# Designs tried in a protein design chat: VH-VL binders against Peptidoglycan editing factor PgeF (pgeF). Part 25

Target 1, 264 residues: Peptidoglycan editing factor PgeF (pgeF), of Synechocystis sp. (p74606)
Amino acid sequence: MTMGDDLWGWQNINGSPYLTCALLAPWPHAFFTRAFYPQLPEQLITYLDPQGKAFRVKQVHGDVTLTATEIGQTPLAPDSTHPPADGIISDAPHQGVWVASADCTPVLIGDLIGKRVAAIHAGWRGTKARIVPKTIDKFLALGSELKDLRVALGPAIAGEVYQVDPWVALEVGQSVQAVQKLATEEQQWDHLSTMVNPPVLPDAEPEKYRLDVRRINQLQLLELGFAQEQIAVAPHCTFQMEELFFSYRRTHTKEVQWSGIVSY
Short names: E, the ipSAE of ESMFold2; O, the ipSAE of ESMFold2 at other seeds; V2, 0.75 times the mean of E and O plus 0.25 times the DockQ between their complexes.

## First folded at step 9 (VH-VL)

Design w1 (from q2 with heavy chain D103E; framework fv_canakinumab; at its last look DockQ between E and O 0.61; V2 from the best seeds 0.00; counts 0 for: pae E 6.5 > 2)
Fold by ESMFold2, look of step 9:
Structure w1 (fold): chain C 264 residues (1-264), chain A 125 residues (1-125), chain B 107 residues (1-107)
Amino acid sequence: as target 1 above (264 residues)
Amino acid sequence: QVQLVESGGGVVQPGRSLRLSCAASGFTFSTYGMNWVRQAPGKGLEWVAIIWYDGDNEYYADSVKGRFTISRDNSKNTLYLQMNGLRAEDTAVYYCARDLTYETSGYWYEGMDVWGQGTLVTVSS
Amino acid sequence: EIVLTQSPDFQSVTPKEKVTITCRASQSIGTSLHWYQQKPDQSPKLLIKWASQSISGVPSRFSGSGSGTDFTLTINSLEAEDAAAYYCHQSSRLPHTFGPGTKVDIK
């Protein structure tokens, strides 16, 4: 057993469970469960910061992260009251930044010194496009230092059960710099499947593989220079833990849970 | 309202070319994969081609490979099928169809949930 | 390429009766099989994806089962509006292929 086993804590509001991460203890935050459905961030933020204002976007599985100010400056998505993006960075106190998920990785980030926070929706498309590294670059451009950042990769579909097509596994894997630099696809495939804690796993179904998207995001962060102690990876699987989480892979319905973090 | 509308069908002689268009509205076109499916008169469905949401990958049925080109212009919300070297057996209603890849699926193909009304292509001399 | 066959080619069924349509793949496709309904003079409609997964807005009388090479679409109590052609479709391997179809009519 390690100290990592204690990073993730279950909390309750009126009997409804939600998850917190010790690395993000300085900031009000939550990875909410299905028990809070159909509440939206505008309601959920009152559990975290009664003074807070909720910010959210229309997620499009892309690689764009907006500041709270940029949200007001960005044209709305079709048939939505929100601009298209998949990540949000706070730029003032008492801003709650939120993402929805049902298998995709919700990523919450806090800056211990600069005090800004972020929420990112990282599915396989966004991970392929390196949305997390791009958001880290945006923190740095705003004056943050890498050593001050704390990152929590929340409940998502586990690699052990996330069946994907082969080219999805390979192209997402190529978003890791060490993989991308290999000369052939054969070498890339071998590297992804044989490293310790491999992000690509075999599947019993012919010509299918399993992909650990949280592990790929973790690898991307490590290659940026994060220490392992700056990154927490939730062991919780949205597919397998039906009592706690919605999963698009399980039901192919659009119910989601929300994850959010509030700046101070 | 989510909608797909095909156009560009008509009567052409064997060996000639035709370009089909599919206009998309009511959704963010650039986040979805797109398909062409055809149906000869009185016959079943035949998958023709698929293109990835950003246009990076295309695949074709063997019967059309080398003659047809699927493409898309995400700035115009339009899918295309360029049909060269047309043959009598290409006579069919051509449907465009949206792939269900917008969600968190790990498959770039998930099922065709929205279909156009089709456009008829007749190849005869 | 993977060849799909369907059985029966044609079925005339009394209303309220159970309809069973089979699809067989020439080699294993896991659960990468989808079912479509096409009513006369209409575009196809997705009924079932991934062998057995339901589609929002599709009546619950439609269900799918199977894996590997053998798949079944079931209509547990046929309604008049279900008279249509039904197609299976595999997405396991390129090129994607459809079955030849099963026409269901009302007696």
Scores: ipSAE 0.074, ipTM 0.596, lowest interface PAE 6.5, mean pLDDT 90
Fold by ESMFold2 at other seeds, look of step 9:
Structure w1 (fold): chain C 264 residues (1-264), chain A 125 residues (1-125), chain B 107 residues (1-107)
Amino acid sequence: as target 1 above (264 residues)
Amino acid sequence: QVQLVESGGGVVQPGRSLRLSCAASGFTFSTYGMNWVRQAPGKGLEWVAIIWYDGDNEYYADSVKGRFTISRDNSKNTLYLQMNGLRAEDTAVYYCARDLTYETSGYWYEGMDVWGQGTLVTVSS
Amino acid sequence: EIVLTQSPDFQSVTPKEKVTITCRASQSIGTSLHWYQQKPDQSPKLLIKWASQSISGVPSRFSGSGSGTDFTLTINSLEAEDAAAYYCHQSSRLPHTFGPGTKVDIK
């Protein structure tokens, strides 16, 4: 294992494993596994903070992050009891913010000084739309400083198994500003496929590529000025680790795991 | 509940244009890919075009490329098909269909779970 | 373009008997294959997605199987209302394509 993998720890509740990240040690948090299904955030938060109130949204694969207060002020999604969004920032103590995933990247963020936390659902659509940078901008607008933020990119489908159409790989890759600024698509493809730890990999099928969405999100954060040690990337693949995670790519069924973080 | 309703079909002469509309209700339109599929009288199904959830990417069958334009207005929950240079072989019932797109697929196109009733386009003199 | 073929073109079947329809792709499409039913004068209806995944509201007598190039739709214990055309559809690559259809009729 590399030095980065020392950041990730397995925890256990009654034989059910879940994952924590050392960068987020100041905050109660978890990347829960399939073993906790069908428990919901309203139940799961009691493992993290018995005083906590759970906040969640109707995930729509967009680029919107709401504060806990804004959730109560936002009209509900047409088909849901929750407002539409894909990220949540806390604005008071004892607020648990939660996202569901089954291959998309769950992102948990803590502010060491400002005390607010966030959870973001970052699939390829939200990553293309730069939901993570937009959420960082919201932290800054609320008074946070970039140097105080700690970011964990949780278990998701790994790039080496995430076959996608070419347009998906290119459009998501273009969300990295260094790529977008290149003059031609040929240059953009070359950059995405030849950089160190490339986010775009070839596939055996001629009109397919493989895409590492966690790596793209990491690149977006680095471009914002994050130091590498402020970002932890889980090595865990939801597709390949069937015993631990649901994966939509694997089963095409809608079961999810939850990830959450609680403010103090 | 979930519903798609096509409109704008009719009888037109070859070389003319029509614009089809598809009104969506009962679901979050802006999160789904949308298709047009047609069926000539007595024939099977033929895929015509697809547009991404955000309206920024589209693809067409070779038989209609350059003549037809798919578009959407997410603020109005409406899908469109602009059909120019109509030919006799474009005569068909035109269906709009919602693509099943679960958020993590990375494939934009996962089958069509909701279909409209169709609107008939007849191209003849 | 991926060509889909279906077999048989037509079946006439006594109620309560089993119907099997096959779809073959010209190259591998993994499990990106979907089945539709179209009753006379009606819109198509999705029966099975991703080769084998059930759809809410579709009777359990409909099931699908297969991967790669060979796929099967099965109707256990055919009912009178199942008289229809059945189409397979691949979504692995653009342009998307449909099979030519299989018509199932009641004897």
Scores: ipSAE 0.229, ipTM 0.702, lowest interface PAE 5.4, mean pLDDT 91
ESMFold2 (binder alone), look of step 9: mean pLDDT 91; pTM 0.939

Design w2 (from q2 with heavy chain N35H; framework fv_canakinumab; at its last look DockQ between E and O 0.82; V2 from the best seeds 0.00; counts 0 for: pae E 5.8 > 2)
Fold by ESMFold2 at other seeds, look of step 9:
Structure w2 (fold): chain C 264 residues (1-264), chain A 125 residues (1-125), chain B 107 residues (1-107)
Amino acid sequence: as target 1 above (264 residues)
Amino acid sequence: QVQLVESGGGVVQPGRSLRLSCAASGFTFSTYGMHWVRQAPGKGLEWVAIIWYDGDNEYYADSVKGRFTISRDNSKNTLYLQMNGLRAEDTAVYYCARDLTYDTSGYWYEGMDVWGQGTLVTVSS
Amino acid sequence: EIVLTQSPDFQSVTPKEKVTITCRASQSIGTSLHWYQQKPDQSPKLLIKWASQSISGVPSRFSGSGSGTDFTLTINSLEAEDAAAYYCHQSSRLPHTFGPGTKVDIK
């Protein structure tokens, strides 16, 4: 058993399960399950901090992260009551930051010293565009130090079941600098498929691959200088664990679960 | 209101060029894949081309490959089809269509949930 | 290239009766099959996605089923407004392809 497997704990509220991560123990946080649908962050935050204010965005599968203050200053997305973004960083105490997912990776981040927290929605488009590294850069610009950050990559579709087209696998893989710098696509494919804990896996269907988006995000963080102990990766698959999670790949319907973390 | 509006169709001689435009409104254009689909008079639907949400990748039907170019300008919410070397067999109503794209699908494209009204291209001498 | 065939080519049906249209793929496409309706002089309209999934605003009398190579569109009680051409479309592999269409008439 690895240290990552000991980091994840199931909790319960009135018979409804949710997941927490030991790396984020200093902050009230949760990766909620489908059991909480259709509750929204404005209701869910009361389970974490009854005095907290919930912040959320209209997720557009991009690479933008806003501070809580910037959310109030950013024009709303079309047909939405929220501005467009895919990540949120807190900038005051008692702020809950939230993302929705149904196969995409929810990423929660805490700063042990600077007290800031973040939530990121990282699907394959956002991962290709490096939303997680860009959010880390924003933490650093706000005065955080890399060594003080703790990152949890939550329940998402597992690489072993996430069939994708070849160009998706390759272009997301190229978001890892070590891959992008290789001289040929043949070398890039080989590296992605044969490295330890490979993010690209074979598929039985010709011209298809399997992609581990959580592993790609982990690789991006390691390249930034994170120690492995600063990163927790949930082993939970939203597709395979149908009793616990909604999955767009499974049903092609738009129900989501929420993940959030609250600052002090 | 979600809308797609094609323009640029007309009558053109064989061997000449024509550029079609598709104006999008009422949704976040840059998050959707886009298609061109055509229909010759009295015939069925024929898929022509697709382009990724960010414009980085495109694919064509064999019948138009090398002659047609799909492109998009996300800052203008506009899809284009540049048609070169036109032939009589290219005579059709051309539709643009929004792909039913979902980020977690990991496929190039899925179904087409919004269609324009079409623009007629007639290739004749 | 994946070839889609449809049956029947044409069907004339009494109002309120059931219509069944089949689509067959030349190789397995899982559930990556979608159905469209096209009324005369109109653009196509998506009816069913992913073989069987409902589309908001489409009447419940339309339903889809199937997987792999064999798919069915059903109109459970035909209404006059349903007179149209119906097309299946696969999105599993490039290039995307359409079936040849099935024309449904009233009377």
Scores: ipSAE 0.391, ipTM 0.758, lowest interface PAE 3.8, mean pLDDT 92
Fold by ESMFold2, look of step 9:
Structure w2 (fold): chain C 264 residues (1-264), chain A 125 residues (1-125), chain B 107 residues (1-107)
Amino acid sequence: as target 1 above (264 residues)
Amino acid sequence: QVQLVESGGGVVQPGRSLRLSCAASGFTFSTYGMHWVRQAPGKGLEWVAIIWYDGDNEYYADSVKGRFTISRDNSKNTLYLQMNGLRAEDTAVYYCARDLTYDTSGYWYEGMDVWGQGTLVTVSS
Amino acid sequence: EIVLTQSPDFQSVTPKEKVTITCRASQSIGTSLHWYQQKPDQSPKLLIKWASQSISGVPSRFSGSGSGTDFTLTINSLEAEDAAAYYCHQSSRLPHTFGPGTKVDIK
C-alpha cells in the first residue's frame, strides 16, 4: 500500500489478487477481482471461512436487505433460485454474505459489538432508493449502535468516467436529504456540482453528466451521523482497472466479481 | 421465457381514442425501461415513446407529443399507450419493446432486446 | 433530432456472398447504435448492440463496426433465411430514431 491507501490492502491466493479493508479487519472479508471468475460464493467462502455458509440473493437494483433467516422465508424471484434483494445482513455466526458487481458499489459492513455483518449491492437505482441507510436502520432495529458500525465502499466505476443522463444524476443526488430540501432544481444542481468533492461532474457531451455513486453513498452515511473514520472508500475504478475488474460500462458483458464478509 | 404481448388494437375513426396494453412475463418487469415503436404498412420503424423502469419519466417522438401517453403498472407487469386524437398517419402496427437498461449503464436508452408481436391500429381516412 | 441514413435502400444478393449495409448519423453518437433484422410479417429482432457487440443466438456471420457517425453491418456469407429488412437505431439522444431500412433479397 502507499500514502492515501493505508486502509486498503492487496492479498493473494495462488497468484490471484483480492482486496481487503483495514476497517473490517475483525471479519474475514474480500473484494475479489476478476481473477476469481467464474467461482461463486459457495466456493469463494472456503478462502474466508471453511465452516461458513454462503448467502446470496437475486439482485434487482432495489432497496431491500434481507437477514439470512429472511432469505429462507422470501419467495424466489421468477427467473432465479434466489429471492429478490440487494443486501444481506447476517443473523448467526459463520454466515458469509455476498454481492456481485461490475461497476455498482459493493458495500461491506461490520458491527464491532453486535457481530452482525452485511453486504450491499448499491448501484444508482439502489442508491437513489437509499438502500444503505435502510440497511443501517435494519442494524439499529436489530440492536446495533451506529458508533460500532464500520463501512467499506469497495471498487466501483469512478465518477470521473461514469457518464449518465441528467435525470439519473439529479434523482440520485436528491437521495441526499440536504439536496432534496433545496427549493429549486437549479439550487440542487449547483449544490451537487460545487460542493467539496462533488458527486456530480460535467461531461463534454451535451445532455450528459458524470456521477460518483460511491460519493453519494458516503454522503448518505455522513448524513446519518457516521464519523468519517467509520467509512472507507476504495479509490479503485472497475472501468479503468481492466486487468483487475470486470466493468459492464467497458464491455457490456455480464461477468461479475464478488465481494463478501463472514460473521463470527 | 421472456415474453411481451400487445393488445387493444383495432379499427377506429379519425379523432377517436384507443388504449394499447403490453403484458410482460418471464422477467422482473419493474427493473426495465420500456418502449413503443410503430410501423406503418409498407414503411419502416418509427420510435414512439419510452418510460422509466419506475414510471417516473417518459419521452415522446414529436409526431405524438400531446396526443399519446405512455404509462406502466409494475404491480400488473403491464405497459400502456393511451392514444388520443388519432389521425390517418397513426395507422401502424404498434410494438412494445424492452429496453436493455442496466444500472451500470446509467442511461435509459440502450438496445431493445425483447419485442412483442405487435397489435394493428387502423385509423380510417 | 439525430437523423440516420442507410445505404443502399435495396440489395439483391446471391447466396453465400457478402452483404454490407451502412448507416450514417447526422451527429456523433459514439457507439450507441444498434442493428435490427425484420423478416416479412415478423417483429424486429436485435442483431448487434452498441455498434459491434454480438447477441446470443444471432449467427456469427452477422457483425457490426463503426463509431461516431459512420457504421456498418456485415453479413459475411448470406443465407436464404437472411432475406429481410435491416434497420439501424440510435439511442444516444432523445428522441430515439431509426434509419429508413435496407431490404435484402436473395437472387
Scores: ipSAE 0.225, ipTM 0.685, lowest interface PAE 5.2, mean pLDDT 91
ESMFold2 (binder alone), look of step 9: mean pLDDT 91; pTM 0.940
ESMFold2, look of step 10: ipSAE 0.190; ipTM 0.682
ESMFold2 (binder alone), look of step 10: mean pLDDT 91; pTM 0.941
ESMFold2 at other seeds, look of step 10: ipSAE 0.271; ipTM 0.694

Design w3 (from q2 with heavy chain N57K; framework fv_canakinumab; at its last look DockQ between E and O 0.79; V2 from the best seeds 0.00; counts 0 for: pae O 10.5 > 2)
Fold by ESMFold2 at other seeds, look of step 9:
Structure w3 (fold): chain C 264 residues (1-264), chain A 125 residues (1-125), chain B 107 residues (1-107)
Amino acid sequence: as target 1 above (264 residues)
Amino acid sequence: QVQLVESGGGVVQPGRSLRLSCAASGFTFSTYGMNWVRQAPGKGLEWVAIIWYDGDKEYYADSVKGRFTISRDNSKNTLYLQMNGLRAEDTAVYYCARDLTYDTSGYWYEGMDVWGQGTLVTVSS
Amino acid sequence: EIVLTQSPDFQSVTPKEKVTITCRASQSIGTSLHWYQQKPDQSPKLLIKWASQSISGVPSRFSGSGSGTDFTLTINSLEAEDAAAYYCHQSSRLPHTFGPGTKVDIK
């Protein structure tokens, strides 16, 4: 029923399904499902670009996005073979940029003119810290123009099942400037709960709320000046669609799916 | 490899102050929440305080609220507990503990998977 | 705050027998309950998270179950090294709380 549903296509490799988004059609890309586990980006990129090199980071739920070059210049995380970050922007052709998720939002971005692509891991902490707007700012600083960007928000835990504490819902909601500028918290709650397609929903359990992190990221993009047609939001819920996706909320295990996009 | 080491315990008189430190190594300290948990001699575990990975939020047990302050310095991989107005009932071994954190679905309190050795605080006249 | 109670306070059990420890919450906490083992003169060790989730390096004889208000830790075949205190811990509501503990001893 949403424009996002018309933009999302299931693809198949030897019986294993993955998603693509029409807004990102110029770039090889995928939101892979659990069917590809335990393959890693270094293997998965061969399905997208046999000449491509895969780039990934140690995700720390922060607000840092690195270029592929900066990855080689950034000290490794103490328990990892990768530097700490939650987003990657390509800076040369045939670079695949990748993020892992299991409920957090994987965000893929393409620049139709500047040819840069990005992948962002946007959980509620990164969303509160505005990792997506900060990555857009980095695109602009590198010479991109906002009108040329296309953004796909991939499969994640849906708002209707994502129970959170009240302060999480409020503080993530405050990352939207229109909310932050309201004079009282009461007004902020009312706005977050009553707008069209509200990002904050009630929960049956006292002092719990439900939070739509994809919707918050969408609102952040709209306030930056994106047209609605530049943004696709996947309707797929990693928690509810257990046959297709791992979900940390559902199983409390660490398995992930990968999403990636390759520059040309 | 992953290690937490407490220090700063000792014997103090009631009403005095003491600061505990917890040195972390072998993991990315700034991505984990940190707790203080105490255990009076011969007694069970009592949760004392928690601080978020970036120091943004801190919460306290009612028994210590207003007297104790949890803090962290991520550049030094160190957790602190400032204890003011100490009382006899604060006598305990104090542990720092790492929270096994995942940022999906609000499950960032996943139990304390790494503990220090503890440091003894004795409040005695 | 949420009060956790544990039963029994103490068990003396012969090796290889099954140990069952219960934890009851004063109100529903879903599956936000974790179990710890504390051996004499040692720091606590996480055994089970989220009521029933296994922890790497913990022997398979330890298992957990339950949701809502009633939870169980089971040691299927007790070993001598399992003599310890066992604590449940809830993270559903602040302040976080521990149960009073259950001591398990070898006969």
Scores: ipSAE 0.006, ipTM 0.558, lowest interface PAE 10.5, mean pLDDT 90
Fold by ESMFold2, look of step 9:
Structure w3 (fold): chain C 264 residues (1-264), chain A 125 residues (1-125), chain B 107 residues (1-107)
Amino acid sequence: as target 1 above (264 residues)
Amino acid sequence: QVQLVESGGGVVQPGRSLRLSCAASGFTFSTYGMNWVRQAPGKGLEWVAIIWYDGDKEYYADSVKGRFTISRDNSKNTLYLQMNGLRAEDTAVYYCARDLTYDTSGYWYEGMDVWGQGTLVTVSS
Amino acid sequence: EIVLTQSPDFQSVTPKEKVTITCRASQSIGTSLHWYQQKPDQSPKLLIKWASQSISGVPSRFSGSGSGTDFTLTINSLEAEDAAAYYCHQSSRLPHTFGPGTKVDIK
């Protein structure tokens, strides 16, 4: 159902490819590939805005989004030089907000009128906890209007290859209100597996399922009142496209790619 | 400086109860699954129970199902094992262990990379 | 329930020689097999995850291989401090299970 190939463009810096989304054209942004490893946001931002300052957090797979100001006010995570969170909203011009991923969904958001931008790391835990809707709520509390927001769900592990335990699939699926409201778990499973563009797919292994986390996040956004044309979903799979992306599921190693967007 | 420290072991009579605690430090406790593993004197390792990062799901070995309850308090960085109806065969050193997990796996059962020092439970009649 | 067996039960090995320990699962577990070392009077220590993946801080002389039902832990050039019990552990199916252990001693 996505218009992904019309909205997604490959760009190149010195032979290294990265991906951009047409919905976010007003803002310098990128979904970088593995080709930029081991560069960090502090270096990567120079490709997007040489005047920009990079902001990042210690991702803990939770549901917290911080403003750039709140980052300086939040105690550091015990294993990091950054505060714990999984999303960042800009609160001044020339702020680059960044998330790392290796299968989890990187989400970039821009506000056409309010000028705020955000980056969100949305794995299955954060998606279950509704980090994206909570971040949208934070945009609204800061004065943004939903009609002005543009959301890009970047390269991540595809549902067709993302094998998970049954309770992961069900609980993440229940984060969609239409599913949560059904009377029985049997009805919830049926809905998740038979709806249009189902977020839960069968697996050949007994007692396993496949989960499309990008599709769940898309469903959460649609339920908030986003129009389909406000949401772009990348068709790219980090697991299957090994020449372009690191994938924790594929290698069980900690290399990541970065995605970022810079405010004006 | 990741650390797990068990406490609450001791000597008890059969049929009685004990509650074990495991204090976690040096990492973000609420993002990891946690296990209890036991080892009877002179014997090998036996998996006892696992709990999800948020406390929502628990699983138990058949040998303890119905008698033991795993739980966690993420606000206190503490894992618990409530052991009821203790039997002589429950005599063991009990270890808590952090499960090595990442969101992208969806399995979160990747092996136990951090272990406590263990606490001894002796059940004797 | 998946039963893991290990072979041999015990081996005594001259320093610098190669140690091979096998683990067999009663059903296929893909690569959901992990190896632990337990030195005398110590807690277990993770050596290898996912059949073959290295753990930071574990000497490179330790390696793992296999998939499905047959798995091997290899210690290339045994050191004196490697005298320990070694356990395989499967995480493919609940309940999780450990193998019975292999004790390795230094001659």
Scores: ipSAE 0.043, ipTM 0.633, lowest interface PAE 7.3, mean pLDDT 91
ESMFold2 (binder alone), look of step 9: mean pLDDT 91; pTM 0.938

